# Designs tried in a protein design chat: VH-VL binders against Uncharacterized protein y4mC. Part 7

Target 1, 209 residues: Uncharacterized protein y4mC, of Sinorhizobium fredii (p55562)
Amino acid sequence: EDLSSQQQWPGTPLSRVEALAVLQTLNANLLSNASATLTLDRWCEAHRLAPPGSKIVAKHVQGHDKPANVHIRKLLHVGPNEPIVYRHVRLACGDRILSEADNWYVPARLTAEMNEVLNTTDISFGRAVRSLNFTRTNLTARLLWSPLPEGWDMSAELPVSSSGPLIPPPFLLEHHAVLKLQDGTPFSAVVESYTNNVLDFPAPLLYPQ

## First folded at step 1 (VH-VL)

Design n01 (framework fv_inotuzumab)
Fold by ESMFold2-Fast, scan of step 1:
Structure n01 (fold): chain C 209 residues (1-209), chain A 123 residues (1-123), chain B 112 residues (1-112)
Amino acid sequence: as target 1 above (209 residues)
Amino acid sequence: EVQLVQSGAEVKKPGASVKVSCKASGYTFTSYYIHWVRQAPGQGLEWIGGINPSGGSTTYRRKFQGRVTMTADTSTSTVYMELSSLRSEDTAVYYCARVRGYSSGWYEPFDYWGQGTLVTVSS
Amino acid sequence: DVQVTQSPSSLSASVGDRVTITCRSSQSLLHSSGYNYLSWYLHKPGKAPQLLIYKVSNRFSGVPDRFSGSGSGTDFTLTISSLQPEDFATYYCMQGTHWPYTFGQGTKVEIK
């Protein structure tokens, strides 16, 4: 990106701590809720990322193929020849994309009606498969970027104030999870990445004005 | 300061195995994938595969499947690439490189590279 | 696999020249994210490759502004506006949109 209209956080130590606290709050909320869409609805509203009343819109991107690797097949308990369908979805609030997700699912573990809906509409995956009464197993939750160095709360020194703003990369968080049928059979592996738009609001002021 | 430091040059005989290390520093080790790329003398760059240090999941180019193994040691922030059944055409400089990606480490570029490890396979 | 072809395979240039290298992919590199995941690398003998440009047109940290990238879909270009002595090297484009990663064959920029 060469130009940005995004709100920029200062590079001060306080702002870095604030950014990390906010990012970890989002991380915790996403991990504690079954629906990323619902969590992002609340996040978008709370931080005024879009006009009042805006809701997350899921856009299913068709025509992009990303084959399941060996790791994904292991997570899904399938052999090398079992058909796996890939889908990519973007979650947006207003004009801001907050999340991009990769989803690999085993169509043989879904109903024919679910597969038809997923192939022909922009429905969110969770809504399409809601009647499976599935459970979510979170495998990893990783910060892809941190405004503070590892060990900052123990032994690492805090960075000095920078003259410029923080420059977050395009993606800040990555979650890996497996969705399972009632009997424990996995049917979907997801990799959910969260964009720097989740921080696109002014840094909190924690001192008197 | 992001750094990737690789182990030193190796000379191996055909049929042997080689294990090259790549030690990361200056960033959160488990937040980035590490991929391996090689260059044989007079040839271009060739991607071999990559590993997610968080959990150890790997993806290999088809031609190396069965001969390459990548592992990660989170306690030392080190990734290893072991290539077995070495042939003369495996003579190359092997590079580790950092990739930020959200599945197998593809999409994003190789932003920081190790200095390279020359592996010579000679009888 | 997606094939990536560079042109020319080599060229001779003098310091101060404008150099253009092209990269063509067998399939569109436009990802659903709206990005074309095409990057450019500089490689010198005895040195590690260095990232110059990512997502077609973004200069990596510390890369001089004489380097610029453009293009979309299947056709991409790296331009060096005024070649410097340290720029004599082999340049590689790389696509990351489609698994597996594939590199162009390289373009060697040689001194006249």
Scores: ipSAE 0.000, ipTM 0.438, lowest interface PAE 17.7, mean pLDDT 84

Design n02 (framework fv_inotuzumab)
Fold by ESMFold2-Fast, scan of step 1:
Formats: C-alpha cells, sequence, structure tokens
Structure n02 (fold): chain C 209 residues (1-209), chain A 123 residues (1-123), chain B 112 residues (1-112)
C-alpha cells in the first residue's frame, strides 16, 4: 500500500555503500551461476526474505503478451515471419516476487513434446528444455538503480545526501541473455529483471557479533 | 514474559470464512516469523504457512494457496490468519507459533506457541 | 515435499522407563551450512505444543536433561532416559529444512 513501508535502509553514506555492495554481490552471483533459481534460493535464505527453508517457485503468467521486436529476432537468428512464442515468468520466494523475466523462444527449435508441455503446464522453461543441453550467453548486466553516484569510488569525497531513507524503485537489476543449442544456434532470448524485494531486509550490522 | 495470545473459538458454516488473531507480547514483534499450524480431531500437526511481520511476506502450503491469507499489524503486534471456503475437514485447533528469523539457534523451530483456537465447521 | 515418518505410532510405558522414538525423512535434512533442521515437540491434550529439541540434538531452554536427540542425514531419534508422569504425551518430529514444513504423524506415549 505505501512504497515507503518497504524501506529498511538508511540514506547515510555507509548504508549506501553497504546497499551497493549487497546489490553487486547479487549481480555477481547471478552472472556466475547457471541457475538463477538456485542463486535466488540461496539469496532468499541468506537474507531471511521468507521463512527458513522456503524455496523459489517459478510462476508462469498467462495472457501477458509482449511481441518480439526486430532486436530480439536478430538475437534469435530468425526472419520477421518466423513464429516466436512469448512467456512471462515470475520467480517468488514465499509470496515475494524477486524476479520477473521475459522469454522469447523459437518453437521450431524445440521438440513437439517440449512445446506441448510449455503450452499446457506451468513447467519451468529450463526444465522443459533441459534435454537440449543448452548454454547461456550473457549479453548485458546493468544496475537500474544505484545508491551511490557514478565514480564514487574514484573520488576522495563520499557523496553526502539527506538523512532520509533509501527508496529503491520497483526493479534494481536487469540481465539480457541468449540460450543456445549445443551447435551455437540461439533458441531463446531472455530479459531478467530483479525487484526491490531483493533488498527488503534490515541493513547489515556495523560491528562484529 | 514472551507470549502469543489467540482469539476465541469459532463456529462457522461450510463456505464461510474465519479470521483468527494471534497477539504477540514481550519481544520485538518484527524480529521473528509467525507460523500457523493446525490439528484436526484425531490427526497430527499440519503446517499451514508463515509470515514475516517485518515485511508482510508470506509462504503457504500449496493445498491452502488461494484460500488462506496471513497478515500482520505492527501497530498492535498482531498476526491474522484468514481461511475461506471452509469445509468440514477444516475443523481443527489452529495454533500460531514463533519461529526464528535471522541466523540463530532456533532457525525453523517454533519456540513459543499460542494457546490454540478451535474452529468448528458445521452445518 | 520432504516427508517425515515416525515410529512407533504409539507405545505403552511405565514411569522410570527409557523411551525411544524414531523419525525418518524422505531425503537428507543436512543444510549447506552443516546444520540439520530437525526438531522435536511434546503435545498434550488441551495445551499448545512445546519445543523440546532443535537441530537434532540441542535441548531447548528449560527442557529437562532426560530428553535427548540424536541422528544424522535421514534417521533421527528422541530418547527419554527415565519417563516421568508429565511425559505421557504425543511427540512430533518436524523438518524445517524445506517448505512446506512437515511434521511426523506423532507418537503417543501412554501409561502401561
Amino acid sequence: as target 1 above (209 residues)
Amino acid sequence: EVQLVQSGAEVKKPGASVKVSCKASGYTFTGYYIHWVRQAPGQGLEWIGGINPNSGGTTYRRKFQGRVTMTADTSTSTVYMELSSLRSEDTAVYYCARGGRYSGSYWGAFDIWGQGTLVTVSS
Amino acid sequence: DVQVTQSPSSLSASVGDRVTITCRSSQSLVHSSGNTYLSWYLHKPGKAPQLLIYKVSNRFSGVPDRFSGSGSGTDFTLTISSLQPEDFATYYCQQSYSTPYTFGQGTKVEIK
């Protein structure tokens, strides 16, 4: 109901450095692991975002249509009339959505069985296409928000702002990637966005236990 | 004294909803998860779900998803569990229980329990 | 879901007896931290459950030392070294390794 009710981080210089370090740790972990789901399982557990033992659940969102643009078609090595299926997936820890992902795939590059289970069930995309033994190529990884300005680490001065709390926007991090068959043929393009729920825990303690 | 105090017994008709409260005292309310566990007559304990009062985040057992809602009111240190579309098999004693939130000895163990609320679903 | 199974479902004992209750999980409960998230509870009619043991073998504050837990991986045991009158109750094991948390079916300890 109120965006400010999600705030847990002070706007002090130290808190801003801590928030950036935490966000970049998530970014690095996501980029270095094959499975976003496994990375988010560990993140949710480590930061107590849901009760202990909660695992990530993949939720396929039906009826949310986002057609492939010319850029996506180029990434997939397909012409303007090649059929492309769009899929929207949310990764949740408990009731908290940690990630929203757009997935465009070329059904002609999947088996008929894979297409049927993707069309008729809530199976995760990676599980449905596991037998393709695909690889992931990361194209971009960018922060959509930073608690500190560009170049803060190169200046002698840490930025000093008002003592108000940090108010992260809805999405903090965005990754673009392409999934490829063993021969290098692309079959899926993904845009994965990570919500401000990934920082929805108290700021780290400033002294040892 | 750390304690959880629940609302009183409820009698509901099939298809109705019930909302049970759990009021915490004696500790920092937002520092611990609150879980709900039920026991039907002659049956064992069944975990329903849990809520993080600090964030409002919830996790529910799949069979209750869509008909259970857990909420927290930090101003009164109270957690609520609402169960809708009641059936006769929902007749049970419902307990709230405190679980560890951060790294600690009691992670996932429920150290403090409410006294229980009997919910009877009868025609 | 991770399932836990208790045995026996019930047993009869006398005051002073050693009582053993077992719990088996459908998969290992060993977390990547090295901790094993299995707990034991005592439940009496008309009262709320009480935590006895957490992380396999740790006694909760105020729990008498006659209660002990042991085990590893998938096999766990609760032992009451010398049963007292107040120990006649139903006992439950619980895994919190993964959601949904699950309890065993319960073991009722009755007077012989």
Scores: ipSAE 0.000, ipTM 0.510, lowest interface PAE 13.4, mean pLDDT 84

Design n03 (framework fv_inotuzumab)
Fold by ESMFold2-Fast, scan of step 1:
Structure n03 (fold): chain C 209 residues (1-209), chain A 124 residues (1-124), chain B 112 residues (1-112)
Amino acid sequence: as target 1 above (209 residues)
Amino acid sequence: EVQLVQSGAEVKKPGASVKVSCKASGYTFTDYYIHWVRQAPGQGLEWIGGINPSGGRTTYRRKFQGRVTMTADTSTSTVYMELSSLRSEDTAVYYCARSYYDYVWGSYRHFDYWGQGTLVTVSS
Amino acid sequence: DVQVTQSPSSLSASVGDRVTITCRSSQSLLYSSGKTYLSWYLHKPGKAPQLLIYEVSNRFSGVPDRFSGSGSGTDFTLTISSLQPEDFATYYCLQGTHWPLTFGQGTKVEIK
């Protein structure tokens, strides 16, 4: 638990609603856009998580190799012998890690330039393959944490006033998706987890000052 | 024996650029950020920015954005800070310093080892 | 930006004296799983700054036990229990919890 959130988000009912609204806004933006990287670029700038003009940078996790299983190969519409490249990356904006992502992609479905850039630079996957004008098919999306209980809007017992602030866990939501070329051919399967740094800004003031 | 060794003193004219180096040894270069901190005469310590040698990502204090560029050469374990459009107010001792970056929480810890400093004098 | 203010800006002391320097931040420095990123540095002209204390109260390797740190939230203290000749220097606190990283303005410890 990140105790620094004590100064950001009070445990009051209003703050809990604000936190849920903000988290669901991020969730909706991620689900409605083809590139998580570009969504996080905008999120970072909008909430001033890093200096103006900062872009998402992928930090590759060394020594991690998670071969594509039969399920991933099925999602990618490839046979057992088609090469698949695995990436585990931490997506950061400035000094904040916003996401941890697993990515399995079919290098034969990318250009040689895209493969070179992905192998030699800190560029994020979504930015590297942007010119493919790909689409995103979301398979699952789940909140790993909520400031309010499930069914809070439908008679669930609301938490009483707490003696302390919200302390979000390390990861707040997780998405599974497939990225597809313009013709519908899948080229990447992703599992994206989002850190509590996505809420690491002051709680919005919702009254006149 | 962790060491950071900086390049020697520089004297520059207003409007020029200066590039200071910081050579690291005694640890895995890519495991730590290198930050730059300066002290102008009669002033306190001022943080300028930092670089992740793993991947080369930089973060700069807003005041220096557009004038400072930090780069890292992993083959020589050396970080560079280049400051352009120099003014007399940039006269200072410039230090590099090592900091562990907590990748889980996205936070820097403390500056445990420092370079010896490089005096940059900007005069006409 | 989080502002960091040291008190006093300067002080005069004799060898053997107990010296106390305070550092106050405009916001809480509690961060990342209960850690507080407040560190203290000793700086002498012509030499590199040296880390003395990190994460409020931990002495860095090789730092004499006369140096101690304490505090929480927004208020922090560096104490030198018995000032030695090599301790006449300027002391800085640094907050690493909030971006951008900010130093206090410094406290100069001078011979009385």
Scores: ipSAE 0.000, ipTM 0.432, lowest interface PAE 15.4, mean pLDDT 83

Design n04 (framework fv_inotuzumab)
Fold by ESMFold2-Fast, scan of step 1:
Formats: structure tokens, C-alpha cells, sequence
Structure n04 (fold): chain C 209 residues (1-209), chain A 122 residues (1-122), chain B 112 residues (1-112)
């Protein structure tokens, strides 16, 4: 649970390019897959963020009730009186919280078994609803932090090496998406934020050996 | 009460395959990885590999890659380990074990099956 | 591969004795979280292994207070403060830091 024990990347130009490439690889993988949970399972294993065989565990955060606003209801194609359930969850791999997510879903569009599992266990949303064979429509994807300045690939300015390591903020990525049933009916709107723990592994050594 | 119950002893000829089962009860099956560990006579414990029962994702020790296959049946809460091209050196007691490290309680291999003796002899 | 080695391979002891077993890893087992993934198991012939200690020093549920673990980085110790008759067994350390997970060769605690 000690998120301050971040593995530090050097502030060199090479390390900054490596960090951006890694972060954009995660971003692309998340955007191209319907389930963030399954993407993070693979990410955690590939980067050894937890012992081999570990999987993402969802922790449902109680006491957070964010009513669906007009925008969320419009995204979900529901009227003002349709019941919507809100969930706030943290996705952890081993000791590391990799994601915090807000989820608004229409329980009438899930099975009774799915609703029961979501209400009584710490299962991740993507796992609970996997059998719906849903699709994901990405609305926004934002880098909340970049190791290189905007326009680095177009500007004459070179990245300035810092005297110390990179210090990423607590959250690096934020995605807004709508999950849809096979017939195109939306059933969930999500806001998914990804922590700096997704980069908590040593910077790759790209020397020729 | 968490329990892992394994299938019974097997006797196989060299070159055959064996499939050992591990039936889980007393917890949410898809929330915990299951690993396989063996102990050959007079030897120590050796990790073979593990499976995520929800995703079906597996990780195997390199020396078993291509010979071992792990699968999970969520409808029966059962994990299987199939080892092919058996050699006399594969004679061992095979254990399944639950991995709690990903659940936030970080307890190693906290619950183990009773073991399955696999004997490979001509 | 990360290797772990135990010492001694065997020891003879009497009931009431203080027993110390050491485990050394070929590299540090500390994750950046600060957690160290080193566990200890007790194993008797014909029975499944039992978890005693996880993350170096944490006793598993139901494990008697006489068992304690300590260490950091690459050097780890399991201590049994006052050996009981049921403690004559083989003990294994395990690193759970990286694949392949590896166990020490075992330390057999025998009646003196």
C-alpha cells in the first residue's frame, strides 16, 4: 500500500523517450481493448509489478455516491427516472493501485447474476459483465503527464536533461468511455484514471549489451 | 473453509501424458491464481507454473514450456495440469496451491492440495 | 533466475532448543513498494507443505508464536524459539519476487 515507493526513471533524453513510448503503449492497449481489467492483468505480468500469476483485484470504495448527471444519462440513452448504479473502484496488482475508476451503469441492462456479483463482491466490472461480449466506445483519452514537452517531435528544442530522476504525478492517463451491448445499447459510462504505478519498473536498458 | 482437492495417483509409461485435477471450494474461484509445484523423490520443491482462472492466462517455467498445459473450468471450479512426453524424471508428487499475493493479503501459497503421486516407469 | 540457498542442509536438535535456519537470495527481493517476497514453509513426508511466514516476517494464520522470520535484501532467517515435537520437519524458503519462483533446497530438522 505504500505508493510513495516509486521506481525512479532517469531524467535523460533517452529515458524520457522510453517513458513516453511505454506510456503510449499502455494508452494504445487500453484504447483497443474492451476491458481495462484484462489489459492491466497483462501489463502487470509483463512488467513484473507483482509476483507471476498475480491478477488485478478490484476494491469497491464505499461511501462515494456520485449521481449520474444529465450528460451521463444522455450517454446511456436513459430518461431522468431510470435507475443508475454508481461504483468507484480501485484496481490493484499486488501492492500497487494501478487504476481508479468511476462507473455508472444501468442495472436493467445486466443479468440478475451480474447485478448480484457486483453488489456482493469485489469483482472488477469488466470481469462481472464479460459474458455480455460488450464493445467499448472511447470518448476521450488524455495524457495527464508527459516526460517530453508538447511538440517535442516538431520543435527545434531538445529535451533538457534534469539533474535528477523523473517524478510523475499520481495520475498519468484518464479515459472516458461508454460500454455497449452487442446490439449497440449502452449500459455503462466509465471514467478511468491510471496511476504512476504503471511505470513502477526499471527503465529499459537499450545498450547493445 | 478453503479446500483444494486433487485427483488420485497415476502410473504412466514413458512418452505418455498425465492430466491432474485440482478442485477448489470455499472461496471465489476466479479471484485467486492456482499454481503447480512438484517434489521428486529425495528432491526439493519445484515450481511448474500457474494459471489465472478468470482469464485463462498461464505462466510456465521454461523447462516445461511445450510439455505442460494448464486449464481452468469455472463451471466446476477445477484447474487441470496436463504434462506430456513423460520421462522417468517426472516421477514426483504434484501439488496445486492457491496464490493469495494478488488479493492484498500477500500470503504466498496459502492453501495447498493434498498432492498427487505420478509415477513414470517402464 | 533468482536462486535461494539455505543453510544448514540439516541440523539435529532437542525439544526446547532454539533453532535458526538461513536463506540467501542471489539478488535483492525488494519490490519498489518496499515489500520483500520471501516465504517459509514447513513440510512433512506424506503431507502438503504449510505456509509459516510470508513477506519475510509475517506469521500466517494459526502459526504458533515460536516461529519468527527476519531479514532484508538478500539475507533471511527463520527462527523457532523453543522447538516442539511437531516441529521436526523439513523447512523451505521461497522467493516470490520473479519467475521462475524458486525454493531453497530445504533444511531438515532432526531429533538429536
Amino acid sequence: as target 1 above (209 residues)
Amino acid sequence: EVQLVQSGAEVKKPGASVKVSCKASGYTFTSYAIHWVRQAPGQGLEWIGGINPYSGDTTYRRKFQGRVTMTADTSTSTVYMELSSLRSEDTAVYYCARDLWYSGRYEGFDYWGQGTLVTVSS
Amino acid sequence: DVQVTQSPSSLSASVGDRVTITCRSSQSLVYSSGNTYLSWYLHKPGKAPQLLIYKVSNRFSGVPDRFSGSGSGTDFTLTISSLQPEDFATYYCQQYYSTPWTFGQGTKVEIK
Scores: ipSAE 0.000, ipTM 0.426, lowest interface PAE 18.5, mean pLDDT 83

Design n05 (framework fv_inotuzumab)
Fold by ESMFold2-Fast, scan of step 1:
Structure n05 (fold): chain C 209 residues (1-209), chain A 121 residues (1-121), chain B 112 residues (1-112)
Amino acid sequence: as target 1 above (209 residues)
Amino acid sequence: EVQLVQSGAEVKKPGASVKVSCKASGYTFTSYYIHWVRQAPGQGLEWIGGINPSGGSTTYRRKFQGRVTMTADTSTSTVYMELSSLRSEDTAVYYCARTPYSSRWYDFDYWGQGTLVTVSS
Amino acid sequence: DVQVTQSPSSLSASVGDRVTITCRSSQSLLHSSGYNYLSWYLHKPGKAPQLLIYEVSNRFSGVPDRFSGSGSGTDFTLTISSLQPEDFATYYCQQSYSTPLTFGQGTKVEIK
């Protein structure tokens, strides 16, 4: 009932298809671009989630430190004694949190200047390392929620039109990826989740006014 | 020191509504999600739903949809959970709990002390 | 819903004993990247639950090293290597793989 300032999408079949199409567009854009931060900058501007000119800001989550496990070290092509830095951040556009991310990176594979800004400022990781012209290898992508049930295009039970709006959960997408230098050397492993704020705009209308 | 402090015990009649508060301190309120979990006498833990204090967006377990409302007041760092159309089976201890992580975002790292809600005449 | 089932429902133990609790999920909690979305909590009467272990095997800050977690996919285990007086409690596993979040039914560890 009380969604605060959040825009509500109708529960109709058309609105559900629209929501899924929008969510899959975001999913495709995130999977096809090296920087989630820059993709979210564009998404925020395109859907007017914050005032014009707003940039993604990383809000640090403190209290928990997650050492890189054997799997992460293997993904990063580093031995057991190579230093790895862990960051947990929430990426915000204005006052809206669009993403929450775990990041394990190899500081020896970044410049001293990049390490300094990551340690001392609220700069997002993708923005701080932009000059590396890195590439992204997507390992997994998972929808945490869908407005239509799995198999909806086949014989799955379809939801009946509701009298109420769609109520998406706090997180809609989760991606696992490795970021690589131009020569293919991995330097960061990320787990990125995307909040329902990515849909916090009016449902599209498919006809004039 | 992270603390979540809940409002005191409530006794309600069937059909009434109850509003429980959870006041956060010791951390940045808008950087963590708050969820509500209950435990009825002799039963296990049951997740009710959660809220993002930064934007007020909520998610609820389907069985509570239409009866539960969660809100956040950033000026007082307080989350509220209101449950309407109370039944005797809603008698339970209600907990608020904080989650810090995205892929593990339901790792409830700090909990309120609990609020006993009793539904009886 | 992804359901998680604990065994045993209760057990009796003495201080110093090794205690093992099992949790099984109705679906794999293993993500294709190698992470399992399972946590363990300790709950004492009259107190709030406390996080012990997250992501199967990571101890939460301040949790004694006698607590350890293991497992993958659908089968998970919490082990207490040497039970202490403060460990007599009910233990819950919880999956965070999908909403709705679900807890196991609990395992009560009682003094013998």
Scores: ipSAE 0.000, ipTM 0.476, lowest interface PAE 13.7, mean pLDDT 83

Design n06 (framework fv_inotuzumab)
Fold by ESMFold2-Fast, scan of step 1:
Formats: sequence, structure tokens, C-alpha cells
Structure n06 (fold): chain C 209 residues (1-209), chain A 125 residues (1-125), chain B 112 residues (1-112)
Amino acid sequence: as target 1 above (209 residues)
Amino acid sequence: EVQLVQSGAEVKKPGASVKVSCKASGYTFTDYYIHWVRQAPGQGLEWIGGINPNSGGTTYRRKFQGRVTMTADTSTSTVYMELSSLRSEDTAVYYCARDEYYYDSSGYYYEFDYWGQGTLVTVSS
Amino acid sequence: DVQVTQSPSSLSASVGDRVTITCRSSQSLVHSSGNTYLSWYLHKPGKAPQLLIYEVSNRFSGVPDRFSGSGSGTDFTLTISSLQPEDFATYYCMQGTHWPYTFGQGTKVEIK
């Protein structure tokens, strides 16, 4: 519902370049920093998406079940019958949902205590498994939407100026990653999607002061 | 602006139960965990457990499992900690403290940023 | 549980003195994310504890710049560059990297 209040960017070539630059800056920051939550926290503050002092809040979405497909099982190095637990999480800044994340993990690769805490409380996944001292391997990071065509900086034809605003889809970025134990064994696969609310601020002015 | 206000001092006999409250104000109650930490006379701080007010989900340190219960009332923005089967060793000042929660495995961890004033619980004959 | 040890357990100082408190953990506090979750708290009898420093070296909102934190891995230091009257208190470090949270035993800073 917060998408209906989204700030619209002009459809001009300049605005398209600005939107792409902004999206790639977010993409680079997410890939370069250890914490997606911290990156979004700073992004929200820098672009004034919520009142000053607002922090990212994460909510575990109940009742959203998504079985692991063959691809996820392959990433986790598990067979078709290995138990896998699914979690869905939303990251919000004020009233704006900035990210929706899917997490599939192999409970057999966690301690019994970690599984008990995850099954009986709303503790965050990262906090519950912190003592595993896991590492993150980024697999893919792609734009789900681009304001400019592939190869725009080479030989591709550029869009003509539009009288209408840009209308980005609900999700703009998608990251796939695997969390691994210290010995390299994967134990969690994550798919992190970023909403069009990350662009919900006015297009940059030509001469901002 | 952010405040955690706790209930008053309690004196209990061994074997009794005590219930301490922590009333939150100045922020969205359901966006933060509330943890409980105690300090026995002459001792340091000891973490007891925490509660997610949004879900009612709880996590307790193992040594308190089975005799600690934490609950949250969202209508009054209040968290309660009940400790049963009290022993003289439970004599301590009990503090509530705020901690940001999140479910993202790559998330950022915030420490205990705001604390209640403390509640002295005395367990004696 | 991860053990956290502070040194010294107590010290006597005068206003204007430079005070250094050390915190040592039994395991590395570097999280797989690269962050180190070591925080420092000021505690006075009859008062709520107060967050001073989080993630090793970041001052919490409103904390005077005379307080600074440093360190890495298992060794951490809180420094008060010029002790003020309101700084006579007990200081605690806490690790948040490994669950459950564990505190140091405290360092009492007393008037000489």
C-alpha cells in the first residue's frame, strides 16, 4: 500500500541515467557491506524515506510457506528428502517495506539448541546461528528492472524523452546468496529482493545546493 | 523520550514467585525486544532472557529455563518477567533493557540502548 | 558461554586523569559479517545502566567525546581521556557476537 504513495521519476534520458546510477549505487553498497540491514538503514536515512532516527525493522512473515525447489536443494548440497525449513522476512523503514527475503535452511546443520530457539521464538536467524561464525557467498546480484536498455553505454538505441513518469515494478533488485559453515558446508540459501520503495524520493536536482 | 519504567521493590520468601513489570514509552513497542538482566549484591550483570513483544516469543538463558516466564501486553506497552521458586541467591536488582530485533540472517545487531531504572527483589526468611 | 574478563577490577583516579579499562574475551568477537559486537556501559548504584560505546568504537547518541573505544578480535579498551566528576562509576563490557550475551565482571572507577 505504500507503493501507491511512491514518488515518480520523469521518463527523460537524464532521469533514466540518474535512476540507474542510484540503483547501481545501492546494488554496490549491498554487495560490499557485511549487513543488508545496515546498508538499508543508512539508505533510508540518507534519502529521508522515514522520519529522522528511524531504523530498519524486520518481521518474520507467518503463514507464507514456500518449499525448496531443486535449485535451492542443489545450492545446499542436500538430497530431495532432506528436511529444509523456510522463513520469509520483510525489512521496513517507517511505513516503507524496502526488502522481502526468502531463507531456506538445513536444520540438521544447526545445533539442537539453535533449532529449538528458531522453532519456539521469533529470534532473528542471524542471531540464533551467530555462534556458527558462518560466511556469506554472493551468487547473483541482478537488476529486475532497468530504466535503460542492456548495452545502453555501447551501441543500444536510447529511449526518447517521455512525457510520462517512470513506473518501476514492485521489485527492482534480487540477490542470491549461500551461508556456509567454517568448513565450507552450506546451511542456508537466501533470496533477497528490494522493492521500488528504495527509489521513493524525488529525482536529484540538476543543481542541488 | 524513550523510557522504560519498572515496578517497585519486592520482598519475598524462599519458594515464592515474583512478577516485575517494565512499561515502555516513546517508541513503537512491537519493534524492539525487551531483555531482562540482573545484578546480585557484589556481582556483575547477568542476562536472563528476552521477549519479542510483537509475537510473544521468548528466549531464556538455560539456568533460568523452567522457572522464568516473560510476557508482553501490547495494549499497555508493558513486559513482565515472572521468576518462580525463589531462592536467597535470586536477591538482585532486575533491569529491563531494549534491543532491536530483526529476522534477516545478514542483519545488523543493536546492543542494549535503553534500560529501566531497576527493581530490587529481596528473597529472605 | 563466552567468558569476558575486565582489567582492572577497580581503580582510583582523580578528576582530569586519563583512565583505561581493558576487556578480553575467551573467543574472537568478529562475526562472519565482519562486525565486532562489543559494547561498553556505565552503571551507577540506583541508576539505570547507560550505553556508551557500541561495535567497539562507536559512541552512542549524547555520549561525550572523552569516551573512546578501541580493539579487535579478543582485546578491547575503553578510554576516558579526562575524567569528570560524573564519570566515577562501574563500567561493563558486553559481547553480543555469541549467544547468549555475556558481560564482563565490571571495573569500578573510584575517587582517590
Scores: ipSAE 0.006, ipTM 0.426, lowest interface PAE 10.4, mean pLDDT 82

Design n07 (framework fv_inotuzumab)
Fold by ESMFold2-Fast, scan of step 1:
Structure n07 (fold): chain C 209 residues (1-209), chain A 124 residues (1-124), chain B 112 residues (1-112)
Amino acid sequence: as target 1 above (209 residues)
Amino acid sequence: EVQLVQSGAEVKKPGASVKVSCKASGYTFTSYDIHWVRQAPGQGLEWIGGINPSGGSTTYRRKFQGRVTMTADTSTSTVYMELSSLRSEDTAVYYCARDYEIVVTTDYYGMDVWGQGTLVTVSS
Amino acid sequence: DVQVTQSPSSLSASVGDRVTITCRSSQSLVYSSGNTYLSWYLHKPGKAPQLLIYKVSNRFSGVPDRFSGSGSGTDFTLTISSLQPEDFATYYCQQSYSTPYTFGQGTKVEIK
């Protein structure tokens, strides 16, 4: 059939540079784009991660309950006893989960109607709170894994070519953000992680000129 | 002033291609999707597809897949729609329109800002 | 694909009249209880369409309060409580529940 290339990247210096460039391109696009979902739609289509025509679907995951810690409460400007609701959302392209997001929100800062919809249905968070006309403040964006060592561009020794493929961990990127009402009051804190499925395509071939 | 300005009218022969431009001004170009909608004479509005200008992600209606290409040039704040293999039924006014996206989801607000329209006539 | 159909295709009215236009979707536009993706647009010849109402009943910024939307599930209504001269136009409903986005065939409101 075809010459089956595995959807794993070799451990060569060139492949490591390609993987880092690809991850930083995704990272930059996610940070500059008004929509993470649309960035992932393009990513999925461009890298053929799912059958043609597949689009990102947001799935609210029930039964994944994660209490807000002190840091989240500080980000939301709430005391230790203020009720906070947790939601977990997956962004999937076909059968590939590309992102998992944690969302902690303060129900007292939503309308009663919004809370009822969020409590009784599997509506997406953004749809439920659309009328708040909220803004997003990005706090952090970082690589959780790098194919090259820190300082690689400043004379750190490059990894020796490996006989085996790169083995990225389950999550490669992590973004932290706070959603704010128009008066600046925070109402939701999000942690968005991007899975190793974002690299689940054959390493690019670079030909010398 | 938030504005979308489209290129001028086009007359094409069957089998030709047409490329319509849509230049944005007065807002952050990369923050909003741009959609394309057409209206054939005596017909209603028909959605063709959309593009995210930040990165160029596109979505097309199936019947146009293979014939339509949408692109964005961030240096000029301009989106383009190219339709190939033109037929007489492609004669229509083509509109670009801005659709605000909720940042944390795939959800969209309605199309709130529209270009003035570009008449494309396909005749033999 | 989710389809939407409007009725009537046209109607005649006078300034000051109450006008009602209906829109029906081929399937429910509700993702969950109360969340329905149905918008209304006004379109005049030689001009671009204008957004009037989104999510069934929310008036877009600057839209006069004589325009209102209602409905649920598959059946929706646009009402103009007291028709003004500038309201003679063609009106379209649109679903954004799923891609491809689809518009109704339009309802032309013309002078009696």
Scores: ipSAE 0.005, ipTM 0.424, lowest interface PAE 12.1, mean pLDDT 81

Design n08 (framework fv_inotuzumab)
Fold by ESMFold2-Fast, scan of step 1:
Structure n08 (fold): chain C 209 residues (1-209), chain A 121 residues (1-121), chain B 112 residues (1-112)
Amino acid sequence: as target 1 above (209 residues)
Amino acid sequence: EVQLVQSGAEVKKPGASVKVSCKASGYTFTSYYIHWVRQAPGQGLEWIGGINPSGGSTTYRRKFQGRVTMTADTSTSTVYMELSSLRSEDTAVYYCARRGYSYGYWYFDLWGQGTLVTVSS
Amino acid sequence: DVQVTQSPSSLSASVGDRVTITCRSSQSLLHSSGKTYLSWYLHKPGKAPQLLIYKVSNRFSGVPDRFSGSGSGTDFTLTISSLQPEDFATYYCQQYYSTPYTFGQGTKVEIK
């Protein structure tokens, strides 16, 4: 709910570096793993965003039907008449929405049980298709917000330490990817955006070493 | 390309059994349920049941329970429907149909051409 | 069992006419998830049935825009805004809310 999204990070140079390091760690983990859902399961648990044992749940957003365009069909190696299913989902850990995603998949490349579960339950896509042992091809990755300016590690001016707390925008990160079967056949194209709730925990405690 | 092709017409005597085949091509056979629907002369469409080609689990309409058996052969991408103890009222065109999906919804998007089964003395 | 009943059972029409077919279910087809499980099919003698509309109002790929579906709960309608020669056929509504899946008795659209 609203109450759980009140955590703020200080606007000090150290806190900004910490926030960027944490955000880039999430970015790297998402890019290096096939399933965003499973990466978010670990992230939620590690940062205590929900009670122990909580798993990512897909909250489906109805009424946002977005047909696959020619570009999506080309990414999926399908002709104009091949059925494609569109899903818009929010991935939640407890009461925190961590991600919003568009997913276009080819039902003919899933099992009947997978299609049934995806149609009738709030299971996440990555969890439903886990047994396909799929791989991920990342197409684009964008950091939508940074606590430090571009070029900060070279010679760009840094924010003053008394600037107040960090106020991240609603979305921090956006990925475009294609998911592929073991034989390299693509079966899903995704656009995944990650919310500021991924940073909704206390800033790390650092000691000089 | 993407097709369901059924076996040819059958003429059977009351009490006999008939086995109709439905061969899938152009898509991954195990990714879709296959259902069977019939139409008796002058009547509407009647759902008989369905099978999951992966694992072979079935669901039958109660009035056919005990007389209908659906099976799938993944090596030939073929589903079979066997109807036993045939009666004259089983005379109908039998269709196989693929259960397609869009998020949250099911529909029969691909159909076989139909197999006429005539039960007469 | 969930029953679906169509009206009329048959109608006569001319090319260019607006045709309306009604389907009524014995109970609401609205699932707790917000989904409504009703489809429409076109069937011609000697041919396989063809999907026209799913989830009440969504045209299937390749279906002409003269076909439209509407309704909620227990009352549903298929409309053909301007009948074409290829539209003379029998139309069926189908509920897939629960097994056994049931079809309406059919509405035959005949040449006047």
Scores: ipSAE 0.000, ipTM 0.529, lowest interface PAE 12.3, mean pLDDT 86

